VH-VL binders against b7j9k3. Designs and how they scored, part 11

Target 1, 255 residues: b7j9k3
Amino acid sequence: MTTEPGDRAWVLHHYPYGDTSLIVELFTRTQGRLGVLAKGARRARSALARIEAGRPLWVRWLGRGELPVLAQAEELGPFLPLNPLQNLSLFYVNELLLRLTQRRDPFPDLFQVYEETIDALCSEPGEGWYLRRFERRLLENLGWAPDLAHCAECGRSPDAASSEHWLYQAAHGVFCRAHAPDAAVAIEAAALVWLRGAMQTRSMPVWNSSLRRCLEQELLVHLGGRPLESRRLLTAYLRRTQPAMTIQKREEHSE
Short names: E, the ipSAE of ESMFold2; O, the ipSAE of OpenDDE; V2, 0.75 times the mean of E and O plus 0.25 times the DockQ between their complexes.

## First folded at step 4 (VH-VL; framework fv_tislelizumab)

Design b4 (at its last look DockQ between E and O 0.02; V2 from the best seeds 0.00; counts 0 for: pae E 15.1 > 2, placed apart)
Fold by ESMFold2, look of step 4:
Structure b4 (fold): chain C 255 residues (1-255), chain A 123 residues (1-123), chain B 107 residues (1-107)
Amino acid sequence: as target 1 above (255 residues)
Amino acid sequence: QVQLQESGPGLVKPSETLSLTCTVSGGSISDYYVHWIRQPPGKGLEWIGVIYYSGSTYYNPSLKSRVTISKDTSKNQVSLKLSSVTAADTAVYYCARVDYYGRGSYLEYFDYWGQGTTVTVSS
Amino acid sequence: DIVMTQSPDSLAVSLGERATINCKSSQSVSSYVAWYQQKPGQPPKLLINDASNRATGVPDRFSGSGYGTDFTLTISSLQAEDVAVYYCQQYYSTPYTFGQGTKLEIK
């Protein structure tokens, strides 16, 4: 074979281990998620490239155990500065992978979608359509995406040209208005058609809260009912940067 | 810094609804999520359910038909209601919170517990 | 539901000696196991998370190990203050479940 040994990877997360080392969660092209020990990575003169989330790396590791040693880490491309909202979007995508996938479980199609998602978030400020595509593709790759083609009761299909709202119930699928259960969330028929397709277009009237709510509800079922830390941090960030929210916080503490 | 305190009636009659409140101090419940756990006398611990920052709830299937967890952000409180109680519901009831600063895992263990409140179901 | 089974149900150990408590899950829970100490009249106190990570303020004599289905809590040199009931907990999936408890006493 003419290719060099190693693998393409992205850093999802890391944390300190001892005085000079890191434990690193990688998302790799060929092996899925991989936890590695980056010995000496925090020393001033480390031979490893800087380990941080959103940095593409060429990696090699040693050992067949649960926590192999990171032997080589080289930067593979540009790491553009991200604003705080873009960083929180990156954390969100990484948190979904950390919470919902297992180590050493390859997802080659999801890896490609992940790279496209990171490219899109680097090109746009804050939250966007690429997060909805990532959420749906993640559910599909994990086998949790419901059939969106038919009402679960009567078999009608959503019509993209219709102004009709449909109803989405996590774990139960979609319903036309005539057959909706009490706990369902309203969603546009065009949004359902978009979610079934290639999700290639950025222009659609359904970038509203209904699409995000439906995907969030579905993901929460699989998160064991535990919400994401990335959303807590986003809320805290917005309260710090919003004048009305900042004034409200100070008044609450002074009472 | 964050503190949790359970409160409610100590005695509840059979077939009635048990109602408890967890008051959170040192933080806003809009930023956190709260679990309920109970312990019958002389027995082990049973997870009841959770309410997330979004308002979404998830319950132990063994209790789902009888339990409701809700929150009131203006009072910084989380409430537990358990309907149609029997002697089997006699327990110490705890509320608990998770601290996300434990890197490497995003799944939940309980590092902040309230002191607990004893509930007896008796006629 | 994932069943967590502790052994033994009770254990008597002489001061200064090693105590070991085992916990077995009915399916793999990866490293997502916590250990709690509960003294009479008190809420549970977290000792170990992520199978082996000692919580803040927990003495060095407490250690945890295991991965998958088999987990162990070890007290390297038992002290009088360690008399308590100990619980393991999985937090891999809901409903979260606890072991039945192990009562640790001075022999």
Scores: ipSAE 0.005, ipTM 0.401, lowest interface PAE 15.1, mean pLDDT 79
Fold by OpenDDE, look of step 4:
Structure b4 (fold): chain C 255 residues (1-255), chain A 123 residues (1-123), chain B 107 residues (1-107)
Amino acid sequence: as target 1 above (255 residues)
Amino acid sequence: QVQLQESGPGLVKPSETLSLTCTVSGGSISDYYVHWIRQPPGKGLEWIGVIYYSGSTYYNPSLKSRVTISKDTSKNQVSLKLSSVTAADTAVYYCARVDYYGRGSYLEYFDYWGQGTTVTVSS
Amino acid sequence: DIVMTQSPDSLAVSLGERATINCKSSQSVSSYVAWYQQKPGQPPKLLINDASNRATGVPDRFSGSGYGTDFTLTISSLQAEDVAVYYCQQYYSTPYTFGQGTKLEIK
């Protein structure tokens, strides 16, 4: 059996397989999503017991099939304990990758964004801008990101200096006020400019609701109209822990 | 305390233009979105449109061609005009707004409502 | 447009009993759902926003739940003053739409 060269990987999810093994979904730099069979990982003294989401690994695998055997897994950094909100955010980005990407389809740029997102998740808990960045970059990498630079009808561009509202429509992009479609999300021009940019700085909190809705709708199209479990759980968590705040307020201060 | 009050003629003839005014007290219309919603007798609620704090407007596509919403900041009033009215436009008309997060708020539920004004379209 | 469909259209519940009203959206609206109570001759009154958040001054017997497409308004113990028409509303995208309403009466 030829051993593939090692790769940097993150655990997205794992499932029991038989009595002693796991199927592990990895997000790798060079292979994209990679499913591997971790034999014996469920055994009490398994070195593979450290396979957990949110931990970077160096992995090697054997085989060229759909489910190669995990041959090596080495920790590339310490396990960082995450609070519930951080865990939910991690679950969210992982779920997006699991549902929207195909195995063996590498996205090196997205991989970097993923790592940056996790870093931000750990260093700036309660912020949501890095999730919006991830969402946008995911859509871009998948070739599903609509043009945000031009009105889909007249070609005018949003001006960040203006306080003008534009209309976002999933799958179609943005429309100026003169060409507003029947169903859309209102979004400030400056927010659109941020969203189509490098997004290296946090967005304005007041944009969070509109940005979230825009990106959620776009993603939902590609999710086949099936909402994410992570979002459901996050909403439930926020309601439980912050019952006095509105969703918008929660979004302004968290995800 | 924020209060909204609708006013206008209670009777409008077919094909004429319905004109209503929403007077807001206890808050500036420059800081919040103001919506118009109507309710035909014995029926549900229909969103008509909104005017943003910037003065930009968005209308229900079903009424877009006939609706104009504007505001007078000096009077703290929002106006609704509905042209070419028919009997189907007979309704109680409400102006409404959200309580919190005026600027930058895109959550359009309605904490504050006017009492509504009845408009009957009849010859 | 997102269609909000309430069920039932009318409901009769005994005093002190639980009343449950459902609202289904034609597509996912996440948690962007509000519930209103409307009594005769009055404007709608906000009860619930964000699917489950009670508005200020709303009694504890009122609760909302749901995410995505299915939402529920519950009155744990019906009081005489709760006789009204109830509406759900989505504010996920324009045009903002309401359910057709549910008439709640005392049995």
Scores: ipSAE 0.342, ipTM 0.764, lowest interface PAE 2.1, mean pLDDT 90
ESMFold2 (binder alone), look of step 4: mean pLDDT 89; pTM 0.915

Design b5 (at its last look DockQ between E and O 0.02; V2 from the best seeds 0.00; counts 0 for: pae E 11.1 > 2, placed apart)
Fold by OpenDDE, look of step 4:
Structure b5 (fold): chain C 255 residues (1-255), chain A 120 residues (1-120), chain B 107 residues (1-107)
Amino acid sequence: as target 1 above (255 residues)
Amino acid sequence: QVQLQESGPGLVKPSETLSLTCTVSGGSISDYYVHWIRQPPGKGLEWIGVIYYSGSTDYNPSLKSRVTISKDTSKNQVSLKLSSVTAADTAVYYCARVDYGSYLEYFDYWGQGTTVTVSS
Amino acid sequence: DIVMTQSPDSLAVSLGERATINCKSSQSVSDYVAWYQQKPGQPPKLLINDASNRATGVPDRFSGSGYGTDFTLTISSLQAEDVAVYYCQQYYSTPYTFGQGTKLEIK
């Protein structure tokens, strides 16, 4: 049987298909989002029975259609139990990919960022900077990231050394204070510099709120205004488990 | 321009079920959360419940046993049913939606409201 | 349920003067607070969200502040068209709840 070459993959989501099968949405390194039919995955003692999010897989599939048959799925790492926050964070990242990417559109760089994000959510639960990084990289890979280096009106650039606040507007980018449009999010110049950079280091906690708001609005535009269920749940969880005592504390832990 | 319009009977008898419909125009209900809020005459606002785009619902615990919110995407309508009504359910009923660009539950678009009187 | 308590229940302010309305939550709601203006026969109109963000089209004289349990709506210079009932709302957790309202009149 002719098989496609194997690929490293992560499970984004799966759906029941018939009595014994699953449709599995994978995020792969070389194929991007890939839907596969996992025949017999719902049967007892199936080798495919434990298709789960949060574990890297080596997958192989048969066919070239929209839903090729999953021929092989091997776990490439140990199962790590995730706490509720980690699970919700993973759900959020996965839902973004499911909603905003098309099948068979590979994003190798984004795939790497995805893996790094998963590592970060496992090692630094409750932090938001790695989610912001993922969000920005997702937008960049999709060609939707606005220019953060220049005021859309005058072309001035944010200076990280400056305490000046800039204004972020979804789909339009950034504006200096002098050219601030209505319905924009205030964000520190240094935060913008971080956001347009490599984002290899943690952002300042004080930026968490503004960064989240900016990227939330940007993503929501591309989501057609339909909010993410995962984000709703994540927000609700954080509200219950980490009541805000101070602005600083909220900014550090709110997603 | 998004518009919401409530409709239904203005008069309901005690113990019967109040049924209202929110018709949304200028946007799809599949893209937004739709909430119901009511206001008794001369009083404040009470949140009744919400239906999410997924179809899941959340209700005010004070009304949960009597409230059902549903939607018909084909008609772009959201429905409210309140069973076993009493005089205390007399109010202006509003449907509302959340701001585009926000995951948070403040209401930027409101219907004009429909008055429901519970009386024999 | 989170209880939102406004103060005062009513106030009269002279034209051009500052009006201040307070809202206190029974527990911390972070900045998940909105303010609405309601005129007779109309639905509430969003003024402020996230405690301090002025909604689109809202005049600059309206401002919101606060975090945690204490919130304030301020009208820096009262205009005739500002006569209305104002409500605060928390959307920190369900059930979402409103303050009892503050009736603002011209003195």
Scores: ipSAE 0.027, ipTM 0.637, lowest interface PAE 3.7, mean pLDDT 89
Fold by ESMFold2, look of step 4:
Structure b5 (fold): chain C 255 residues (1-255), chain A 120 residues (1-120), chain B 107 residues (1-107)
Amino acid sequence: as target 1 above (255 residues)
Amino acid sequence: QVQLQESGPGLVKPSETLSLTCTVSGGSISDYYVHWIRQPPGKGLEWIGVIYYSGSTDYNPSLKSRVTISKDTSKNQVSLKLSSVTAADTAVYYCARVDYGSYLEYFDYWGQGTTVTVSS
Amino acid sequence: DIVMTQSPDSLAVSLGERATINCKSSQSVSDYVAWYQQKPGQPPKLLINDASNRATGVPDRFSGSGYGTDFTLTISSLQAEDVAVYYCQQYYSTPYTFGQGTKLEIK
């Protein structure tokens, strides 16, 4: 039996195990994803903090196998009940990690981005730039992000000031119009430049729909063609509840 | 209410250039994308291409070597030119637009269509 | 090009009964699928966008479903004015492509 040092972590998923326990999938700062057994976690007087998404935990576990025992779980931040949109966004981000990362594969930079994403979704509910940033950073950390700086055929670079559209092809990168592949998604040059940068903005970009389509296509390549349940639900929810944003995007684009 | 109306010669000789115009009323073509779609008699729909609000274009690869889409913002019109036509280019030609922004998704505004016959 | 394959090519359904039209894409298109109704001599009319969202003014008897590669248009209680050709379309990536059409008639 071995023990790991304590670590900062987030709950990605959990479900009941036996009468009083949980199986918990954690995203940890130093070890990446871990599956753990939280013995007695559902007892009223458990020594473990409540196991739920949306708050950081300090965790410690025992064992080096596939399902170590969770020895310590202490809450590191306030619990905020999330509204439905915030919960769907959190579910989406967590499902991406569950589907696309391996256990015991550390991603310290992605862990930081994950924490920034959770903070942003708590402060700015709605389909926003922080989900696009998380998607892009995830692909970068996994080594699957295409080069957006150069046309994959000729090496020409997108110009953020240009109104020219480019072509995005999942798994293959971006192309200027002169080298457009047969199956590709149109995307604004400015959107490609944004994806290469810090991706920091407090307003929805006029090209968010193009970003969403391109990043979704890219993620689907790596999901083996099996789509995310959370993304389907999130997309349906947003379409039902945000008609005013569509009008504003048209006005910004047109003017 | 936005309306689209196609116009142009109904008969074109083989090897000549087909030229059609889409006239938009109730809105400005400067702030949206206009597509051309065609339908041969008794057959399905084929996307021809799009002109973006910026003036850049994207074409179906099957027609790319023969097609040009352009716009005249002063007349609120979009034009289609298809060179070197054959009998296979006989179709109803539609212009259509998307009302939702920077990337064109689906066509909820269609013109009435104009029939073009290519006959020797 | 993403190929959209409809089935059946034609369909005859009795008034008041359910009609079902299927559309399959050659690769995943997420939910970026639209359905159109076309009556003779008329342009296509949008019925459904984003696989399941009913367009403005479209009767409740029309519904769409699907995600990924398999999509369905359902008319729950066929009426006489529903006689038309129906097309699915993907708008996931260019070139945009349509299914070959499904001709719906009253039995």
Scores: ipSAE 0.006, ipTM 0.515, lowest interface PAE 11.1, mean pLDDT 82
ESMFold2 (binder alone), look of step 4: mean pLDDT 89; pTM 0.920

Design b6 (at its last look DockQ between E and O 0.01; V2 from the best seeds 0.00; counts 0 for: pae E 14.6 > 2, placed apart)
Fold by OpenDDE, look of step 4:
Structure b6 (fold): chain C 255 residues (1-255), chain A 123 residues (1-123), chain B 107 residues (1-107)
Amino acid sequence: as target 1 above (255 residues)
Amino acid sequence: QVQLQESGPGLVKPSETLSLTCTVSGGSISDYYVHWIRQPPGKGLEWIGVIYYSGSTNYNPSLKSRVTISKDTSKNQVSLKLSSVTAADTAVYYCARVDYYGRGSYLEYFDYWGQGTTVTVSS
Amino acid sequence: DIVMTQSPDSLAVSLGERATINCKSSQSVYSYVAWYQQKPGQPPKLLINDASNRATGVPDRFSGSGYGTDFTLTISSLQAEDVAVYYCQQYYSTPYTFGQGTKLEIK
């Protein structure tokens, strides 16, 4: 049996398979999402017991089927313990990939963004701009990102130098104030310019709420209207730990 | 100096199509939104629609099913067509635009107006 | 559609006196309101844009004020040449709409 070439991978999720094995969902650089069967991973003192989300691995697998056997898993860096919010953010990002991508569909650029997102998650906990970046890049890589450069009605472009607000509508894109549809999210022109750009720098904190709402609605369309479990858990966590905060403040301190 | 001038038949029969042309001088229609506005005798002003830079159009919902606005950049002209006319379509028709130059112009009030052309719908 | 409602429909003011015309929008249009003067046989002429900005060549006696839903055009000292119909317009969202007009006459 020929072993497939190795690849850099992140663990997205794993679940039991039989008494001693795990099915592990990986996000890889060259193969995209990859499901593998980790035989014996549930056994005591298994070398594969180190399969955890948030850790980069070098992996090799055997077979070309839907669930090739995991042949090798090596740690590529140290594991840092995450606090509850960091864990929830990681779960959120991983859940998006699990639900919105197909196996064996590689996204090398998105993979890089994913790694950068994880790094930011660890180094800048509590920030949301890197999640917004990830969300936008995910949509772009999947071909689902709406045009943010032009009003869907008149073709006018947002001006970052202006203080005007635009309207974002999921699945339709952006509208200037003159052509505002019903049920849209207000967002500053400069925020739209940031969102359609390279996003190499953090967004302004004042944009966090609007950016989150826009991207949340867009993603929800592609999620078939089924909410994310990670979001549910985050909301529950924030409610429990920050009971004195208003709902608005809770949202601002969320993802 | 920018000038707009409306032209077309002054008389149209019921159920026919009203066709008007706005000729713009002193500026390119490619750089400005051009609007059509009408005023029935002794009444107020009604916005009909607009043609944008890209050639996209937006119409008053009250007239949307009957209105077509187009442009000919080579002639620097904007056209209005209104189908299935009735006596209620009798009015002075104006084309108009804002003064602010360029694609950054989004404030759609009207600095420049044509003199207007009277259209009477009668059998 | 945003409805623009002017008041009064007609106004008679003595020469040299103040004339005030009001315009109310059915929803907030912020400052995106223009005022026009129209004389018989002529197209409307822009007087005020952005609720309070006088257009080029407009006399100082004309002023506009307001924000949100309530707007006012004021002529501080009425002149004979000011006899006309005045219209407010919102350009916040399409379809753009005008008030029904106010006829201003000399008392």
Scores: ipSAE 0.012, ipTM 0.551, lowest interface PAE 8.3, mean pLDDT 89
Fold by ESMFold2, look of step 4:
Structure b6 (fold): chain C 255 residues (1-255), chain A 123 residues (1-123), chain B 107 residues (1-107)
Amino acid sequence: as target 1 above (255 residues)
Amino acid sequence: QVQLQESGPGLVKPSETLSLTCTVSGGSISDYYVHWIRQPPGKGLEWIGVIYYSGSTNYNPSLKSRVTISKDTSKNQVSLKLSSVTAADTAVYYCARVDYYGRGSYLEYFDYWGQGTTVTVSS
Amino acid sequence: DIVMTQSPDSLAVSLGERATINCKSSQSVYSYVAWYQQKPGQPPKLLINDASNRATGVPDRFSGSGYGTDFTLTISSLQAEDVAVYYCQQYYSTPYTFGQGTKLEIK
C-alpha cells in the first residue's frame, strides 16, 4: 500500500460503486486527473467531505493501482452555491477534462486556468469569455492548438484593427479570405488576436459567438465527432426557459 | 412521453440504397441523440451510428463508407441511408434514444428503443 | 474497436435459482457498461447502466457488478418472465459494441 502526500483537487464527477461507495474523478494539481474509490461515501454519516462536482478539496489517497482509495478529503473553504446556468458551465468544463485528458497526466498550468475559470463562472452569468479561454488553454496544453498568427496558406497575419473576417477550419488552422477553404467558420480578426493573447476582458466580447463556434468545432475533432452532453443539456434547459418566451412574443405580433 | 417509430421498405434489392426514417413523438430531436442499431436474423446487435445536435455524425467504421445519417428537425425525424446493400445487410433496424439527463453519465446507453423494422435484401 | 465477450453463450437455470452472466472487454471501459434484456420479437430493454445501476422499473432481483474489464449480470431468483437473450454493451468509446448475447432458458 502507498500513501501519497496531500494535494489540492477539484471534484469533476462521481458515480455509484456498490451500495455505499462512490468512484470519484478528481482533477489534482500534481497528478492531473485521478480516479479514486471513496469508500462508504454514500452512508449518512460519512467522515469524508461531501463529494460533489465543483468542490475544492485537499485529498490524500492510498495505492498506486488503477483505483486508489480516497484516504482523506478536506473541503477547502465554504461551499460555493451555483445557479442552474453556472452548474451547466461547470459541467461543461468538467466534461472537457473527462473526455480529453488521461488519468495521471499532470497539467499544472491548466489546473491554474481551471481554478480561474471556476472563480469567473461563479461571478459572471451564463456563457462567458472565461469558457473560451479555458477551451483555448486546454487545446494548448494538449498540443492541439493551431497557429492563429498566420494564414495557413500564405502566412498573412490577422490585424485587430481590420474589419475583415477570417476563416477558421478545425484541424487546419486559420485562413485569410483569399484562401478560404470549403468547410470553415467565419471569425473576426480581433477575435483571433484575442485568442493569441492573455484572453482577459472586463466585458463580454462582441465576437464571443464566433469564438464559441470555432472552438466547439476544434474540440469536436478531438472528441471523435461525438458532441458534449453538457451542450445538449444546456440547449434543453434554454428551450424550456427561454424559447417559450420568444415564441410567445412572436405570437403576440402574429394575430 | 417519448416514442420512436421506424418506417421504410421491408424489401430492398441488392446493390440498391436502403432508406429508413425514425419519427420521434412526445419530444424533440433537438433535445436528444437518436442512434441506429441493427440486428441480423438470429444474431446480436450492431451499432450503426448517430447524428449529433450540431449535425456532425459518428459511424461504425465497418459501415462508414456506405452509411449516411441525417435529420430533419421540422419533421422531428432522423433518417438512415445505407448504399450498395447485400444479403449481409438483412436485419431488424432499430432507432434508439440516449438519455443524457442521467446523474453525470457522459456515455451512451440506450434507454428508449423503437419497435424495429425488418429489412430483407433479396433479389 | 473494443470487443465485448460474453459467457456463457447459453444458460439453463431452474426457476427460483440464481443466474450469472459474464462479460469481458478487450480493454478497460471503467464502469461504462450497460446490460439489456431482449425477448423474442421485441426490442432490447435497458436493465443496468454504469455497470451496477438498475434502470427505472427493473426488479431488484437484477444486479450488475464489475469495473475495468470484467462485468457480471446476476438474476438472484429466476422468474418465468426472465427467459430472454441478455446483452452487455460498452459505452466508453465509439464504435459502441455489444456482447454476442447470452440466451437464458428455464430448465
Scores: ipSAE 0.007, ipTM 0.400, lowest interface PAE 14.6, mean pLDDT 81
ESMFold2 (binder alone), look of step 4: mean pLDDT 89; pTM 0.924

